VHH binders against Putative ABC transporter glucose-binding protein TsgA13 (tsgA13). Designs and how they scored, part 28

Target 1, 363 residues: Putative ABC transporter glucose-binding protein TsgA13 (tsgA13), of Haloferax volcanii (d4gpw5)
Amino acid sequence: TGGDTGDTDDTEASETTASEGTTSGTTTGDVETTDGGGPSEGETVNAAWVYISEIGDLGWSWAHDQARQAVDEQYDWLETEYTEAVAPSDSERVFEQYAQGDVDVIFGTTFGYQDPMYAVAEDYPDTVFEHATGYRTRENMGRYMGRIYEPRYLAGQATGMVTENNTIGYVAAFPIPEVVRSINAMALGARSVNPEATFKVRWVNAWFDPPTAREAANALIDEGCDVIAQEQDSPAAVRAASDAGVWTSGYNAPMGQFGGENYLISPIWDWTEFYGPTLESLHEGSWEADAFWGGMETGVPMLDEWGPNVSQEVKDQVAATEEQILNDELDVWAGSAFEGESDEFLFQEMSSFVEGVEGEVPS
Key: E = the ipSAE of ESMFold2; O = the ipSAE of OpenDDE; V2 = 0.75 times the mean of E and O plus 0.25 times the DockQ between their complexes.

## First folded at step 16 (VHH; framework vhh_ozoralizumab_d1)

Design p1 (from m3 with S100K; at its last look DockQ between E and O 0.59; V2 from the best seeds 0.00; counts 0 for: pae E 2.5 > 2)
Fold by OpenDDE, look of step 16:
Structure p1 (fold): chain B 363 residues (1-363), chain A 123 residues (1-123)
Amino acid sequence: as target 1 above (363 residues)
Amino acid sequence: EVQLVESGGGLVQPGGSLRLSCAASGFTFRSYRMYWVRQAPGKGLEWVSEISTGGSLTKYADSVEGRFTISRDNAKNTLYLQMNSLRPEDTAVYYCARGKTYYQWGSGTFDYRGQGTLVTVSS
């Protein structure tokens, strides 16, 4: 029984659905470059500074305020105000208050202000924000810091030359990349002239704690450090070293008056060289958010005056090295584990010590 | 020893120009604000101009504003004063002066000055 396999040739007509190419007209929305809401050319600029500590004693906040005072005196079109001793937890409110008060630019001067400032900057696009020491930016938020590791390297050379037992103490604030970078730069500087130089680090876990800073310095001296460097917003460690007859290097501000006969030199700031140009750019309507990290060539990071008993040999060595740095002939990080690292890494990621620094960076 | 050595002074006619230089040594020049001051015959010391450490800020006495320009070359440890449109009343000994670090901007406070250079503006 022949099963007639009827070959039903079902010619499925493939309906070629013509996909209408919807030409999505890319409306080039004219991004109105909202002219960053800085004051128009010739208008008064209202600037506010927010400080982590009281301005009082020589230190970080003091150095910023000296520059504020300088620009306030210099520019007739500038009005300045400040709030001191603002904890990071309170900084958001302070930034908002200034922004609501139609301040044109707000300078936040400590690392802990980064996140609060970043948050407030989003809500106030017509206000300019400048954050010191942090890494975050917005269209209306710049960041600024000096390459203080350059004068740290130079001060380090001085410590390496004057040490008699090759043991240098460092009174540190927090185990963050900024502080680690400064320690490493100083150690590299010291070891560039004295390969046997070693560093001991004590952590204060504060930017401003004079009693603890003094105790840390004394402990380092008791451990055999014959040179004391520091990263604190006070001269307390410098005073402790002076009292002990130990060589000392200060920080942030000229500390020679506290170092006495054993004073070396201090890495210090002149923030006038940042604030002046920044405020001028605002006044001219040319301000743009950037990441300022100026070296010694800008005048922002620098050295103060030498101590009274520093030898000419030390001064000559440091001066020669300073010239090399200024001429881009010397990389501070050359020959170290950080040679060839990006500025981003150097600024944000440095979390280990170079050779010659004892111990490990606390996690 | 801190040294400041002025040069470039001389005799010039009214409306003329001079450029003064000050060679600094014996201190970290770039760490200091610098000044020009002058003393006219029979007068007291007058502040002329100030410049910040990096040179971002400059200030002038009203008497010289728009005519004089202060500048510095930190790599050469040298301070300059370009003087244009000189007047007979600009006749003075001009001194380079070292400002005290972190003193009030515009205060005219200094701790060292040079021996000076004489500028005479006369027809």
Scores: ipSAE 0.778, ipTM 0.904, lowest interface PAE 0.7, mean pLDDT 91
Fold by ESMFold2, look of step 16:
Parts: sequence; structure tokens; C-alpha cells
Structure p1 (fold): chain B 363 residues (1-363), chain A 123 residues (1-123)
Amino acid sequence: as target 1 above (363 residues)
Amino acid sequence: EVQLVESGGGLVQPGGSLRLSCAASGFTFRSYRMYWVRQAPGKGLEWVSEISTGGSLTKYADSVEGRFTISRDNAKNTLYLQMNSLRPEDTAVYYCARGKTYYQWGSGTFDYRGQGTLVTVSS
């Protein structure tokens, strides 16, 4: 009966992606072990999440914690806990504390946790580890990420249809393959419906820096951008665009409350579609380390609701393209320099812009 | 604009089964958590079941758990409710309803429901 909103100002997820593309990894036999393995079949599963930032804003850590709360409520056999605001330099200690206790599985949600988690996983082979955004694995350490560039392409079409200046600003994090591929996908989407669309990029060089993200958004607006997109773990660029009365697309979490009347749409995450099945496999004793790299068909990367003033024409165009992506009728990279590239390349090696993005990727 | 069209209701005897369908249009079905709710004669709405956007999580009211199964086919924009071991107290108009991924799982919060389909369980 009551409404529910994501009431957060900031969510910090500080990530740098230098990661291997999707691979299933090597699986040796059934992982159900009662002698020295993880949780026995039918026992309580104790799960812990370690977050780079506080869960109090609409961003990366918030999105993961929404899913933690959902699985906690769903499964009688599951106990969950979390530690927030854990810098990578402190993370080994936190992982060890959980692994020494009763925790059966530890989820680490930032790239900087990769090497600390990899080291702890060797010392605690009976504990399961899952690492978001990274590329290292062990028999007891899996990795996961979603193909957010798919909904980025779709949001890109919306930006291309609403821009009047044909100039779209992108408040970006780091010049790494993860961010470059999102910029490129958004530009390809926009140009698929508006060949005159051009993107201007400003690099914050942080995942979370609301003052700098706001300044970047305002600078892009001053340069004539009439649509602001962003790849940040806060809504700051969306708020700046809203204050200026220009169209805006956010990231990570629903941002309609921040974008107001000019909110377009955001690529967002529903991690329940990963955590649910993963935790069930642990409870059943069938978990295997692997490399999850799911697209929109999994439900993990998805689109938020449309803003209040988005036309039906925009909604219809995006819906038609979404169906093509879901039916494997559209390769988002088709016709670009990246057509035919492997998932591994897309994940780890994309370092240049497509046509329509101004400038070059900083080295 | 948004449409949810339920079907599959009817008269069935106690212990019987029915399968309800809900055809969705006018919105991006796969981006929404979905519900079944029901309204018995002379009573208010009762939450029955919820399913996550990809279907990985499902939740049921105590009164139907073990007897009802919610499912979805995102390729067909269709929500289903398989109802087994039906009882007279299951008699109600059944509605499919649209929730959102950012609402608390299990909250029962939705913003649109269909016209409903009548299920009557009587000997």
C-alpha cells in the first residue's frame, strides 16, 4: 500500500576495470563437499557483502544492497551481513575476518578488492568468494558483472531523439575499457536514430566525486550540450542537468527524483537476478566458480522507468530496439570498429572512441 | 496505455486446478516486478504472489504457498499463476499488478492492475 523510493544522495563504488572478458572457468566435478567444502546441503548459508562506499545513496553500492535485502527476506536458510565504506587497502583484513568466522560466501563489489580477495581465497579454500568487475578466479572464487552497454545503447537512442543541439554531454569516470565501452555504446545508440548526434566527454577520474561531477556537467551544458548523461556512482550530474532544465540520463539506480521533469531514463542494475541463483546454488551444494557476464536477457542490466515528459515515440523506438537486442537480432557494435570483437576484448581492451565522440581517450 | 489483461478464470470444484494468464502491453514488461492480487466477494484486496523481473525470486502469501506457482515469460510479455488444490476460500477476482524493481521486495507495492478474471471454487 505504501510507496517506496530510493532515498539516497550518494553511493560510492570506486572501480577501475582492467579485467578479463567472460569465461566460464574450469569446473572439477560436483562442488558438493561435506569433508572440507563450503556449506553442506540444506544448512544455513551465511553471506557477507563488502562495499567500497556507504549504502545511503542511489549508486553502485546501493544497488547491490537492495539485492542483499531482497535475498535476505526471500530465503529462510540465508543469513546476511555487510560492511560498508571499506577501502581496498583495508579489504584484506575484512575478508579475513569474515572467512575466519561463520561466513560461507563473501561478495566483494569493487575492482580494488581483486588482489586482496584473491590472496585471502587461497588461505581459506572452504570459503566461497565472488568478485564483481574483476578478472581473477580460483576454484573457490568466482567473478561477476553485467553487460550494461546494452541498456546504455538504448538510453543512447533516447538521447539522440530528444537533443535539439545534437550535442550530448557525458560525465565519465575513468578512461578504462568499462567506461569507454559505455560511452561508445551510448553514442552508437544515439547515432542509430540521429546521425548528427555528437558526444562531448568530461572525465571526473573518480567513480564518486559529486562536486567534480556537478562541475563537469555544468561545463558541458555551458559548451552547448542539451542532454547530460553520466557514469558516476552518484546523481550529481543528473541534479546539475535538472537544475539547468536539460534532459538527463543517470546510471546504476533509479534517478527520476533527481532528474525531475527532464529525466529521460537510466541504465540500472537488478542484482537479485545474480545473487538469487548464486545463493541457491550454495545452499544446494552445486556452486561453481565461474565468470558471469549477463546481458539484458538475464535481467541484471536493465532500464529504469521513463521520465514523466518522455514522448511515446521515444519509448516505442527504444522498446523496438530492446526486443532486437533480446532476440539477438541486433549487435550493438555492428558497423563500428568493434563489430565482431569477443566478450573478452569488449571487457578488457576497448580503448578508443567510435565516430561521433569528440576527442580521443586519454592515455 | 498500460494494459494488463487477465484470463483463464472460471468455475472449478474444490481440489481442482486453473492456470491464469496476464497479457501485458504498453510498458517494458521485463523491467517490472509483477504481482497477483485477489479480491474475494465483499472483501479488500489481498496480496497473493510476487515475481522478480527475471523470475529468479518468487514469493507467496501463506494462504497459497505450496499450491500456487507464479511465473513469467518475458519474451511473450505474459505473467502466469498456476493454481492447484483450489479451495472455496480461493474464490475471488484475480488481478495481475505491476510493481517496480526499486520497491522493497515483498512490500506489495504496485501502481497498476488489470481488470481481473473471476475464479469460483464451488462444489
Scores: ipSAE 0.523, ipTM 0.810, lowest interface PAE 2.5, mean pLDDT 87
ESMFold2 (binder alone), look of step 16: mean pLDDT 84; pTM 0.851

Design p2 (from m3 with T109E; at its last look DockQ between E and O 0.50; V2 from the best seeds 0.00; counts 0 for: pae E 2.7 > 2)
Fold by OpenDDE, look of step 16:
Structure p2 (fold): chain B 363 residues (1-363), chain A 123 residues (1-123)
Amino acid sequence: as target 1 above (363 residues)
Amino acid sequence: EVQLVESGGGLVQPGGSLRLSCAASGFTFRSYRMYWVRQAPGKGLEWVSEISTGGSLTKYADSVEGRFTISRDNAKNTLYLQMNSLRPEDTAVYYCARGSTYYQWGSGEFDYRGQGTLVTVSS
């Protein structure tokens, strides 16, 4: 009984559902280039500076204010104002007050102003913000710093050449990438001419604390440092070294008057070379948010004048190296653990010492 | 020793042009604001122009504004003064002068000057 199993070939008609291609009309939203609310060409520019410390005599805030005064004098279309001794915790209020007062540009001049400025910049899109030393930006917020590690490297060479016992002291502010970078650059500079040079670091944990800076310098001298470098907003460490008859390098401003006969040279700033062009761009309506990190070629980071007893050999060596840096023939970080690192890393992430710096960066 | 050596002076007709140069040595040239000053016969020293360390700012006396251009080449340690549309009243010894690194822009204060170069504008 052969059961004829009729193979019913059920030809399932696959309904080809035509997927209607919903042409999502890419509404090219005309990004109205909101013309960044800078002053129109030919209008008065109102600029404000906010300083972490009193301007005082020589230092970070002082260097900024010298440049403010220079541009204020230079440009008839510029009105300047400033607030000094603003703690980071109070800076948001100060920025808001300026923005509400129709200031066109606000310069915040310390790292601790980064987050407050970033927050305020969101609420005031027509106000331009410029933040010194930080990494955050907005459409209406730029950042600026000089590659001070270049003149630090050069000053480091000088320290490496003049040290007799190969022990150099550094009076540091905070264990942040900015300061670590400066220490490392100076150590690399020193070791480029003296491979036996070593650095001892003392941390002040302040940008401005002359008494503690002096104590730190003296402690380093007592530990056998015969050269003292510093990263403070005062010449206190330079004075301490001078009083002890120890070679010294200052910072931020020309400190030769405090270094005496054992003064070497200081990495210093001319912020005029940043503020001038920046304010001109605002006045011309061409300002855009950027991340300025200019080297010695810009004139922003530089060296001051040599001390009176620095040998011609030291000057010639540093001058030759400076030329190489300016011609992009020398990478300051070459041969170090930081060779080939990005500018972002160098600016924000550097948290360890190079060879020749004693100890570890405090966490 | 700080040295400033001016050159490029000479005799020129009214409406003519000259370019002065100042070779600087014995100091960190790029760290200083620089000046041109001049002294006409029988007159006092007159400020002519100022330039910032990087050259972002330039300033001129009213008497030379629009005619003179100050510039610098920090790689060559050289200051320049391009003088156009020269007038008989521009006749003077021109001096290159060193300012201070940070002190007041536009003050006209300097601590060193060269020996000068004579510019004579005459028909």
Scores: ipSAE 0.865, ipTM 0.939, lowest interface PAE 0.6, mean pLDDT 92
Fold by ESMFold2, look of step 16:
Structure p2 (fold): chain B 363 residues (1-363), chain A 123 residues (1-123)
Amino acid sequence: as target 1 above (363 residues)
Amino acid sequence: EVQLVESGGGLVQPGGSLRLSCAASGFTFRSYRMYWVRQAPGKGLEWVSEISTGGSLTKYADSVEGRFTISRDNAKNTLYLQMNSLRPEDTAVYYCARGSTYYQWGSGEFDYRGQGTLVTVSS
């Protein structure tokens, strides 16, 4: 799941955020943490992850846990643990138990953990907290998220190029700025290459509800949509599109096995590129509570592999646009009603659709 | 078609340095973990180094740690290996290799490699 209730998703990250390494020293006086065997500084870091769902299925928690496994393998000074399937209502207790123990940093990976973590962080100032998708911080509580709207825009171009009916369905989670932003970015991408493309949206009102997501996908297909995109923590909409012989784009994790011959591509996450530098900064004592807001240049938001039947023409168009994004030559919002808006507005206040998306955002 | 083209090999004296390059094409380079692997005369394939998709994680075989540096330039689709303080036992054909997935860090699993570039360290 990508979250459990919430009304805003503010990150405060700058448009050009880069992480290069964890060493902060300009001179040779600091002990580096990357060599292993560091004797006097950079003692063992004990890190814990708290997940809303189980790590076994390809989804949001799986993506975070792949990165936990990677950093656990990488750093001999790091010990990791995790607790899965923690409802937001139980999370304060779990955070407090970790903070009372020997855990140095706690990662909370869903929006619904924000207020529980914020409360615990006040009581445990010597423990570091990092919260995904939220907007609250403390001196010892940072936040992190990726600019997923960049690969959403790119996947949108692919949808615009493959549609024959010019009608693309989007199985959406909640009518909140985070989701509206993704829908708008995908529509802008599609219309950048196909001005006739139109999006139809169906709201599941859940991050994870496979039966409802499948029903929404089928309804959109019955309405003439010949491409199905989605924002869900399950592959149900992708499966529905595949069963119907309709192009499909997933989310969070690689979904080629579910989309099969009709798979297009998915926006996905590689959290290794956030957790690595963050844990190194903790080990060397340079960590600061700020807001990570990384685009594709960081490697955190990225694209999955292309489906087996995607043409080279589509791949070439998307690659050219991706290069522009990586070189800061393209603003996803350029030419739209949202051009020039601040990151704060984009993340907290976007509540209307761009041209080409049918209907209005539910109020 | 996935293509990996290594260059920069040659003959060097012990204690010398070389920089290997690998030009990648036919796939989305930045979405893959990358490896350097090598094969010394009469030996099997030896893992040398791994780098994550964005370059934030790097890992080295014990035999080269502290002497070799892996890096990547995702804008130019190029992987690098800076080799310093070279020893005769570093003599090998060096291959650029693509990790099978963007995850499974440290698995050692790759699905494509190039033709290699020969590095010879001798006086």
Scores: ipSAE 0.489, ipTM 0.806, lowest interface PAE 2.7, mean pLDDT 87
ESMFold2 (binder alone), look of step 16: mean pLDDT 83; pTM 0.849

Design p3 (from m3 with S107E; at its last look DockQ between E and O 0.63; V2 from the best seeds 0.00; counts 0 for: pae E 4.2 > 2)
Fold by ESMFold2, look of step 16:
Structure p3 (fold): chain B 363 residues (1-363), chain A 123 residues (1-123)
Amino acid sequence: as target 1 above (363 residues)
Amino acid sequence: EVQLVESGGGLVQPGGSLRLSCAASGFTFRSYRMYWVRQAPGKGLEWVSEISTGGSLTKYADSVEGRFTISRDNAKNTLYLQMNSLRPEDTAVYYCARGSTYYQWGEGTFDYRGQGTLVTVSS
């Protein structure tokens, strides 16, 4: 997923798997940009997004761009631009070019942008910067991420209820805390309703590599997995499971069209619930750098619609658990090795599997 | 089966307040943008307000901005419209309507509406 977290150089691996395709990154702001005065209360806000991959990837960058389009339509005072397929090694130049222009706020959407953005933010203190997935801030640089492990737990319950073999496959990106956290949450969810459920993990070592993700899904199916979950920036594993007639859960984006008759549900992102209030605060002159870490109660991490053949029993179980999460009544980690760990630990340091996940996390 | 049931309408004096509710069932309420629309006597259907799936984005018709507040409670599957400083011109049947999901941005359509609740502001 483009939302890297943890203490490894996992951002460099995202570059390896990110789509290198391009589209024009500018949609509105270039023709109407004002000279670098920045926003004041009630003035036009010019905002730019920098994406690691193409917006057509149906994954992490797609989800961010859906939210950009939504806020662009929502606010008459907002003008938006974007640049896609920006490798971290090129990102300092892109941030600097925006900061030199009429852009008031720059959103950088992957972990590998952290240090480049941090450097540029020092040189352009009148420009606002927001960084997804990272841990560094400045007076003019905030950060943001969502607790996707909450809807992962819920999707996990669905996998635990539908498996007949008690063996669930997970097509994973990289062995970093962000991904380990998602695997563990899904396993805990499944085992909360099916103590016999076990997970088999295959590492693609890429966020976006459809052929390798498809191969990993097929290998897991050959090993006896009758449910396929995934953490990839494409629907390839979901398509492979669908082609094989196997239950499947996607990630990042709604994937019902790809999962068809075998679709369960997906953890997905609604970034409008972060970008909207953030852009309003800029428009009102009240923005301050912060560290957003929102759960399902914010609407940022959420669930897709159910697949067509999911039973009412599964839907009812997940809805009951979702209500607990929304009311702050459920600790996903309770009873696990990670019970009582701080948000910082969960964010940066989780490097081992919970009970029910086969093998060990590669180092 | 999608159901939207409005309540809370009634007779109120100019300057008064009412709170409308809309109970939703038969769909995943949290996944849909929601609308209030109204129809005054002798007029067509008028858009009043909209709210995003999580409630963080709201928009209002010019005629009600500053006086009406849309909100939602996703745990209770309920949409609200707080109406303050009511005027005779606000007299209408008010309808709750289901919009697009988040991923159908820009389509501007709704597919279901309730039976409505009558608001009468006595002039």
Scores: ipSAE 0.304, ipTM 0.682, lowest interface PAE 4.2, mean pLDDT 86
Fold by OpenDDE, look of step 16:
Structure p3 (fold): chain B 363 residues (1-363), chain A 123 residues (1-123)
Amino acid sequence: as target 1 above (363 residues)
Amino acid sequence: EVQLVESGGGLVQPGGSLRLSCAASGFTFRSYRMYWVRQAPGKGLEWVSEISTGGSLTKYADSVEGRFTISRDNAKNTLYLQMNSLRPEDTAVYYCARGSTYYQWGEGTFDYRGQGTLVTVSS
């Protein structure tokens, strides 16, 4: 029985609904360039510094505070305040307190302040934030650091020239790119003048731990290091080396008074050369968030004075190399695994040792 | 040995200008703040001007403010003092001086100074 499949050709009339093109008038909202909430030209600038450690110890925080004192004395339009010994876990609260107190600019001076400062900066768009050593920025948050690897390279040359057994010790803080970069730069400097130079690294896992730093230095000396370099906020490793009669290089601040007869030279800071111009820009209303990474040409990273028994040959070699660095004739990373790397990589990603540094960077 | 050698002094008329230079050697010049000081005949040593390591900060005695300019060229290990609108009271031996510390800005303390250069302002 042939079921007659009636082909009902229902010609559904496709109503072409003319979509009225609603010309959404792109209201070019005048992005009022909210003038970054810095003080108006000629007003008093209120600046606050937050330090990871007590100022009283010759080191990182001390160097920052010396610069704070310098700008405080220099500028009649500047008022300064500070909070010392602020743990990273407490820093958010401290930043908020300053921002709520109508501070115009807050300087956070340790890597661990990066995330707390970044968070607070979002909530206080009219306050300027400057973070030392970190990589995060906002419209109202700058970052700053010196290319301390330049004077590290130079100090490294000195270590390479004075070592008698080609074994150099390094008392390190944390296995982060900043510290790894400093170790690598120093090793490259040493090996540039002494290809047989090697580095042993001991990790303190703190920026400020004088007892552990001393123990680390002594352990390195016991392992045969005849030169001790360090990255700590204290001269403890320098003192340990001096007590043992081995050559030593300090860090952050002039440590010659602790190094004695075996003192070489230290990479140090003059943060006045950053804070001065930065605060002037705020006072003039020209401040913008940037990523400052100034070299020795700025005066921010530098060397202190030579130890009393350093030979003229060492001084002449380092001076010649310093001139090449300052003239952009020498790349510190040339011939290394990091040759041609971006500043971003060098600043944030460096996590392996160059040739001549023993062991591996702890993960 | 630390050496500071001043030059550029001389006789000048009131309202005239001089530029002093100081050649530094025997130390890491760029790591030190630098000073000009002066001693007038029969007077004590007077601080004139100070400059930071990189030159971001400069300071002047009230007596020379607006007339003198301190500057440095770290690549040449040289300190300068541009002196404009010179007055008879500016007559002195001018000394280049090294700061006694790295960081103590504005204290006017120095540990070394040169032999000086004589500036005489007279009609």
Scores: ipSAE 0.766, ipTM 0.897, lowest interface PAE 0.7, mean pLDDT 91
ESMFold2 (binder alone), look of step 16: mean pLDDT 83; pTM 0.846

